# VHH binders against BTB/POZ and TAZ domain-containing protein 3 (BT3), part 10

Target 1, 364 residues: BTB/POZ and TAZ domain-containing protein 3 (BT3), of Arabidopsis thaliana (Mouse-ear cress) (q9syl0)
Amino acid sequence: MSSSTKNIPKPPPLPCITYQRFQSSTRKPSSLMRLVPKEALETWDKLFKEGSGADTYVETDNKSHFPAHSSVLAAASPVIATLLNQSRDKNGNTYLKIHGVPCEAVYMFIRFLYSSCYEEEEMKKFVLHLLVLSHCYSVPSLKRLCVEILDQGWINKENVIDVLQLARNCDVTRICFVCLSMVIKDFKSVSSTEGWKVMKRSNPLLEQELIEAVIESDSRKQERRRKLEEREVYLQLYEAMEALVHICREGCGTIGPRDKALKGSHTVCKFPACKGLEGALRHFLGCKSRASCSHCKRMWQLLQLHSCICDDSNSCKVSLCWNFKEKMKKLSKKEQSKWRLLVENIIRARNSLGPFSSRSSGLI

## First folded at step 21 (VHH; from L7 with S54T T101R)

Design P4
Fold by OpenDDE, last read:
Structure P4 (fold): chain B 364 residues (1-364), chain A 120 residues (1-120)
Amino acid sequence: as target 1 above (364 residues)
Amino acid sequence: QLQLVESGGGLVQPGGSLRLSCAASGFTFDSYAMAWVRQPHGKGLEYIAQITWTGGWTYYSDSVKGRFTISRDNAKNTLYLQMNSLKPEDTAMYYCAKSSRGTPFIFQYKGQGTQVTVSS
């Protein structure tokens, strides 16, 4: 019984999971237009099924012998070619022994080597066996097919840990990534499974790796959220500044330049921030405690910010623009740098909206 | 030394039930996929049930699907096979099998087996 174990190729060493960001090109499963005529596939499938002209056989654990063609098998797999050559007896006869797997899986495997034909339900049933066989016998086409099947919803929270381990053993980086993504997406559910509990005991390094990946993912998500929030703040500041300029130059509502008559309250203002800013300006103008008032402080900051952005401070209609600009020249380099950075961030945020992004102020 | 010790076999009537157990020792049980294999008299080996390391996936042959259930207790280093609705065709020597570490689902080691006989 000891002799049959020698013929299974040793799997390559486990690749270090360098998670290269496989950009999932959502390539729609292009209907792999079978470039091969159906009749040709049927011919090869028939050859396999009938075994006509077979010069070798495949042996399984159930002592079944599948007639096979050494030339076909050798052409399909360099590993099988080697094994057949090694099996050659004094009479020139060869054989291939595939033990340790269900005979049905072996049948499917050998059939695939001939015609690439398979039944979908059987492929789903034996996908893990066929993945291992394709790996061990170096059949890349079958391996790709197995990967596709696994990627099409075969993996779930209960089997994801096992599939991940198998994928690592078979050097299938895509499936490793899919499994990792599943763990990251639903860590709570996956970590509650029996699979996780067993893995935690049997492979604590893998657990650590997965946890680290989850933490990193969360950190990235949080950082992204923070950046989006910051961007929103900068956009609001930009809108406020535009409104300020509009109010000071053209007038809006109850506030306008001294040299122009206020256009009646009925003109639809295009600046969403004008209503709020008008109120803020009114407060600012009437506030007796400007130094301690939080609203006035914000207005001062906005006016100062405007002065930093304004290129024509000498002719600017915004109140105190020139004064703030002169004051800014007297600030420390550190403070000037802070204001510069703020302006840059606002401009960057603005430019990110593109020319057509009309923020429809959905007043819900 | 690696050991797989099957138990729970016996004589049962058609329609009866048995529960087989396999006690594993000499290796890290939770690091290997396990299987039940049976061999009818004068016939070859049939893989009837398989289970992954964590039990997250199972395989059943069509001959036993819906009647047999494979399970494992990794804390006890034990593999189980619940057999229900037994038929005369289920008469065989039943073996517990262990996969290789490097090639999951390729089963290389088996125990001494336990005889299951289904007869009226």
Scores: ipSAE 0.841, ipTM 0.971, lowest interface PAE 0.5, mean pLDDT 87
Fold by ESMFold2, fold request of step 22:
Structure P4 (fold): chain B 364 residues (1-364), chain A 120 residues (1-120)
Amino acid sequence: as target 1 above (364 residues)
Amino acid sequence: QLQLVESGGGLVQPGGSLRLSCAASGFTFDSYAMAWVRQPHGKGLEYIAQITWTGGWTYYSDSVKGRFTISRDNAKNTLYLQMNSLKPEDTAMYYCAKSSRGTPFIFQYKGQGTQVTVSS
């Protein structure tokens, strides 16, 4: 109790042995304590353990009594402040009664009020008790710690329904969200548990809320997937149109102005659709039964799309571009609108790419 | 109207087994966490086992962990405690407890209890 470097009052002679039986061998501050010096936490933890100057006590079911400091307890919890003010034992002393809870959980709860110190494995063991105590006595810092522990893999498919109902009782929105997320992610597994079946019987409105949330989540996921699939199609069309222009203007392989004159190409073609499209274009230009050929139908559609985008009305080298522009003029307004919308969607999908995408062509 | 009726106690040799039952009535059993509490003669209460509404989580005191198993049958409104490898220090009156006021881990007992005595 005395040291040449420590300027703290000497404690009164209290029976400290009673409270050592609740101590853990590990005395580690939580990760949330980095804003408070370790020495300050150790000072308050020592006050809790020694009980020097205690003016009240905490009573538990197991006949244990914790000496305590009313100023510390009242500062930590307005509920405790009220309870202490209203209590009197046979000698006129104040006290705090915490019954119905294991004495180890009470010890950890009171220690936390002093110093925020705890042993991590014991905290995980009693996290549900401490969550309830933090709620009942209005101790938000302990409630937040319990929430962090629960969020670190404590919740599983067997206990998620129980934890959800506890979180609703303790008004812990973050844990309600965590539980809901688990239900949504693995609905088939969770809905098969005994916990779900009991909830269905005892709280059918909660079951309805959970089912509704699962359905809504699936609907949003399906819509996002549909949009991604649609944009992939648009990007493939854009890549095909770039390859078509490349083949017709610059030549690649057997189609275009470089067919028989190509010698010594030293670079890989940067248009991955070029080889397939090259053959399709060659077929289209020579096919006698275009109206019934599926390959010609695809090429026809690609040429029509190009003609909708092309601004080079006099010297376009893409085969039949002018012909398809004239065909576009002869379509009904409804049909023209369909093609224009498709072109807008293709351009929109291309424009949503970053500069480092493999689909970024560098075209103006 | 609320009733908790414990049964299944008795005299047993060290190393033996017993199964306690608690019949519950007068409340919606599956809406409450339940516990077993014991009181050795002349001593305070010890909360030895606890179980949530659905049985999805259980707690055991260090004194009984690995030897005792708490369970519940919500269809029959019955709580159980399977006690194996009994020791003389397990001698106590055993009570069934219910959480109170929607507070899942603040327990109250109201029954007469059932005596377990472990002696040669």
Scores: ipSAE 0.739, ipTM 0.914, lowest interface PAE 1.3, mean pLDDT 80
Fold by ESMFold2, last read:
Structure P4 (fold): chain B 364 residues (1-364), chain A 120 residues (1-120)
Amino acid sequence: as target 1 above (364 residues)
Amino acid sequence: QLQLVESGGGLVQPGGSLRLSCAASGFTFDSYAMAWVRQPHGKGLEYIAQITWTGGWTYYSDSVKGRFTISRDNAKNTLYLQMNSLKPEDTAMYYCAKSSRGTPFIFQYKGQGTQVTVSS
């Protein structure tokens, strides 16, 4: 056998790195493809096929030998360089023995060392063999090509567990993350496969790592959803505060000062929260127990939020703005910090708004 | 300690079928890729079929593709080769082979093999 058993991949740090890599994996599969003139590749391919001046040979299991050039092989692979230096047959010739692998895969492997030439369909057929050979003989360019092929639809739910274990054995981080992404994305489908059942028996630590990665991914999705929902609440509060100021200064439709008109020739209100706020204001104006009413409590809270943002303390047209500013000064430092943080979050949500979106109107 | 025992060979007419089996012991069968290798008399080894740990991927040489099916039963620690549409060219000694965890798809055979003869 070869020396390929010496280079066992180090497991990736699954919970933290897997989640980041899953969301950021956008590399083009062919970005690492070698760019050389076609004529140069054809020249080396001819040398491989013709064997002119060969000083060594490659031996395969099928009792065939094919001629090779030790300088080419040694330049392409430091492992092969060492093996050739240590070999002698009965006639004194050096040789490279590659056994345990189909001879067609050996042919493709050696041809690649000369010229990087390959037939696409045969490469797909032998991609796993070539990945192992590229790892065993330390040929990074072939390894990268095998990675590109695997990343382009070769991996499916039936083989993903096998490919993941192979990728870990061959120290192929990119394919490990591709496989992990598939497990996370399609966990129900992948965990039902025979491959998963075999892994539970043969490698329970790997199963535990994969399940932890799925749980961590779900936790991050839940946290992102929570933050998005929170951002929506903050934006609704901001819209309500804008509507309140608009109504108090200019009036809108059926509420506020009726002797004032909307700006311009349009009758359409540009403040989406006005319609929702209208009901709350009608209730607030007619409620006899404002201090203890749950409907009025939201209006009190909105006024408190406005007072924290308002810079115009003496001439503000929003009712009770000054009163709430004075009330704020009398709160404990802990309560003051609570309101300031809420205001900061509301402003931050507004400032982060890139695209324009539809939003519901009303008090929150 | 490690044992691979092939069986199911015999004489069959062209167009016939055989099912080979390989009983494995002395290692954790589920942890290794497995293969069938054949050696026609006076010729070298041919890797005709391979199967991954879980069975999620298989390889066949062009000489047998479409006619032979490799499978494994991990509960019984057994590898199988279903051979259909047999030809005289399929006459050979058949061996099963095991990879290592560190070097998957580099196979070693160890058993005595089972002879398959296809003739009229």
Scores: ipSAE 0.751, ipTM 0.918, lowest interface PAE 1.1, mean pLDDT 81

Design P4
Fold by ESMFold2, last read:
Structure P4 (fold): chain B 364 residues (1-364), chain A 120 residues (1-120)
Amino acid sequence: as target 1 above (364 residues)
Amino acid sequence: QLQLVESGGGLVQPGGSLRLSCAASGFTFDSYAMAWVRQPHGKGLEYIAQITWTGGWTYYSDSVKGRFTISRDNAKNTLYLQMNSLKPEDTAMYYCAKSSRGTPFIFQYKGQGTQVTVSS
């Protein structure tokens, strides 16, 4: 089955990673979000604080009123636009009623609508209130800011269940994923919290979803680990075959062809499998019951495997290569398929190495 | 049938302590965030403490932070407010409040409240 193809194409260029997955996670949201000169934002913040020309107001539970500008509020939120259109007080002025939350959260919410200005520590203090307000009043820019704050270390094992439920209520998929990831990575710790126990009772369907996600993640991790372990075995077999060819052509350590000068057992060899193979090959060469010896079995298998890969059918320096090629022809189709599949897996594992892999260079 | 019944108020001297309770019935208590709201006579409402469904997060107004502690016992359907180092400014009617399931952390009170009076 020797191929006579003379037009072997050049290999394609090696793939390159053209992007970095960490770019979005390492960006500073406040720095990225400021696309307007600071002086412009300060002007709008001043308008909010001074209230000059206000034509409406925001009412809170403590009966305090914030003067406000209906055009600014309506432009920032279509929900607020509708509410202002439907409201009139006894003097004919429009108003916006925001009750049920601390007045400080309302102040921060309205200030954000004007200028996107905020005090970072106060924002962290009220982030849950502001997330809910941004959702209720359809203010996506504030919602995004709250999401960034939550994603930057605000969530912990004690509050993750609460935050997950809030994120689902506010349709915040990114925070749902962050919470789910924390549950998966720290399942023992999170499942022992009071939050988990309360969730079991109040929302058993959510518990089922989280348990299924943990099981699925464990299954994927085990499958990836299994495939990496298999790939390592295939690479070790390839290295053993390279060492066998090297020893048979050039000699290595204390073993080699009669017509080659051997450098002894203390020389450094770039083929990592040579030292381990030396003992097996020395036993194989001196064993008087080689065909039936259990210790020689591994060497027989390596020779068979080499013969399946070797393109040099008649001039190969590896001992018995031709004999094993002939033996391969006499095996059943089932046995031949097993060897061919193993060869394919070994070649696939070798070809998947990058140019900078230490395994492709030997002694490194 | 939905009820929030506050109790534990009374007359106390400055520096004293009280523990308020709110017994909840007629709804699934552990599906809602809860809060304490107070109203001094002739003044508006102040949201002084809040606690999430599981108790995993709490909020306190600056006026009570470090002196008051909110807690919940989901097995007993009861919300608590431990008030320490009481001041005359803490004199108010105290209400417990329930969030909406659809709009969590937006609270409404429904009970009669419990009066706390701090005076020398």
Scores: ipSAE 0.753, ipTM 0.919, lowest interface PAE 1.1, mean pLDDT 81
Fold by OpenDDE, look of step 21:
Structure P4 (fold): chain B 364 residues (1-364), chain A 120 residues (1-120)
Amino acid sequence: as target 1 above (364 residues)
Amino acid sequence: QLQLVESGGGLVQPGGSLRLSCAASGFTFDSYAMAWVRQPHGKGLEYIAQITWTGGWTYYSDSVKGRFTISRDNAKNTLYLQMNSLKPEDTAMYYCAKSSRGTPFIFQYKGQGTQVTVSS
């Protein structure tokens, strides 16, 4: 009875959400130039405050009644429109009940539906309530405002977990990202909060998600660093090779070309690597134990590398360039590939420095 | 079954202090924002204090701000309200309230309440 282990195909990897770097265009908070004249806003605000011509009312838990205009409310929110219609009594009267929220928040909410007017401090105070209300009653304009307020420094290490959860519940992806970013930036502090401890217990999946995000972020950071370091190494190698060519062709310091007398050119060498390389070359030339010497090995590698890059090995003044070139032809394909890759990386690194660094060195 | 059981109410003199407790059961306490709501006799409900599920954010009404402190112990499934500097105006039935899962900060469920009376 051969148990055919049905190879359940691994679910496709979750699409790498390429966090396109929303370049926060520092668009200066364009003063939301109130496209609406102030007088118009005042008119609507007055209408709300005075309740003149109100045909409906908003009821809160504190038994407060706000006179309202059904047409205005219905226009502002399709959800409210539906609720008003459902509330219609035999006499045609309608009402809107908003319970479970502080009456002040409800007041602000309804006011906003009329004129979009608000007091900043009150908005900050009730931003979470208003976010939920805007979500529940499908008021995108208010929701956007709440998101903006939350994004302007309202979130801290203590509330970030709560805000994240709320944002998820309200389908506010922007704030989710902000919160996630905060967690990633200061994971140590955030993870030490009571909020984190509670979340760990109540929502272990969220914890896992956040931890994974942190790990991923760190991995990316490390990878970036590694790449930068690698690039630097490749650039150094490039510079060293340039210096090598310079020394061998023109001479530098105490080392002259093989075929020419070292003209004491008092000219400042333009190759920063020459000084170091000169010393290395001197050592290489004088070393009696080249085969076991680490310095000589490095020089040997540099010479070999040069030969890989040199297009004119027959006329090249660099020592052993031709020999290395010939040797390279005899290497295994694997070894050749390694050297090729190294050369490619060096060239890539060089090209990344932009046009100003392109000294036409006769290198590939 | 969802239960919210308030305790700690009583008679107190003006300027006195009380600590209310709400024992929660029948739901995952740490997954919900909680609130204290009070109802003076003949009046409507007033949301006086709110706390997020993790306690990372709190809200206080202006009437109790600086005097009352809401807190929670999620390990004990208990919500607290420390009330200091009590005033006669604080006389009310005090309810523990639970938010809805889908609508945080909308409090639809409340306990049986505990009476707080502030009188000389």
Scores: ipSAE 0.838, ipTM 0.969, lowest interface PAE 0.5, mean pLDDT 87
Fold by ESMFold2, fold request of step 22:
Structure P4 (fold): chain B 364 residues (1-364), chain A 120 residues (1-120)
Amino acid sequence: as target 1 above (364 residues)
Amino acid sequence: QLQLVESGGGLVQPGGSLRLSCAASGFTFDSYAMAWVRQPHGKGLEYIAQITWTGGWTYYSDSVKGRFTISRDNAKNTLYLQMNSLKPEDTAMYYCAKSSRGTPFIFQYKGQGTQVTVSS
């Protein structure tokens, strides 16, 4: 009663195939990344140009008919497959009619279906026509090529509004985001263009969308800046608390516990906040009105923060640690939550550092 | 009703200039790409100039590039074609054409046209 009927051989892994953009005259693909032999593409391009064995044709507005192969066209586009199946001329032949578009763009479109060959300068000239044709006839490989060309410096502040509207019509989300990014990045220049003014008249809902996107982007940038500023403050508070513990346990410079040797003002300390904190601590120790002194307020706050973090109250060498822990219990629940949230933020900022981080202690 | 009315055609000597106008009505003009299309007698259509909704991009066929300028005035719902350095081979019926909303560069709607004749 085993699974002996399930001992089928494992199939080989599927090959990893990546297609590169191919150009016949201006840009040559790297030979290391080329997966399709050049001779194969040249063979299909020759078939397109010669038309040997053609069983259908493509008609353009200039009433020219150039020969085509229904199997190639149908394989490249499900829309073309349907159109060919539904077409019949007077002689019983199938055909594909493409009108309303320059015949050069039609030529490039059909050539691409055969061989993916194109002339780079002509492709840039007709990229908008080809994008629309690729969308209408469901040719995703051509659509991706048009998107790549548009993304490589074709779009500017003068045409960005037109390209955005085209990208929405063709459901090209990558180009929509590229256009939106240009509007957001340089809103002053884009909003002063004639294209923007026309859009305000013809499509006020799109204008509203773009303005809301600019405002939201500014709000996000301000919130990120605020968070970074807060994180810097939290790290400075952490460094000050570390320096306080260091001074109270070991002594540093000219200040410390009575039972520790002090090395004087010329020592180099690995706690960056120590030197600044020495001054605040000297004032605190010598001040006769600590409870009401505004200059001592910083030390009271630092002691309060330490007491919220310290878990060693019976052997803690930081002065007044026990007293502040007891004071914490007597605060309102709102005030207790405020201090605990601050401590959580400080610890979170510390935990986001690696072991090799060095930080400024500008708190002192 | 949708209307495209071309005007400004006529007889011009070689090397001369002419400006065509197309008055649009019955649709929201500035929502569509527009084109000039010409048809020489007995020949097919040639799409010689195109302009996007806002005018932010233009296209010209090689036969007219550098000599013709397409423009639009969206406040007046009018399309223009400035034709300079005219040649006898520019003789044709000139049509104003409108794209579809969903297919911006398929120009299927044309006016009645205006004749341009370039001869001595």
Scores: ipSAE 0.767, ipTM 0.926, lowest interface PAE 1.1, mean pLDDT 82

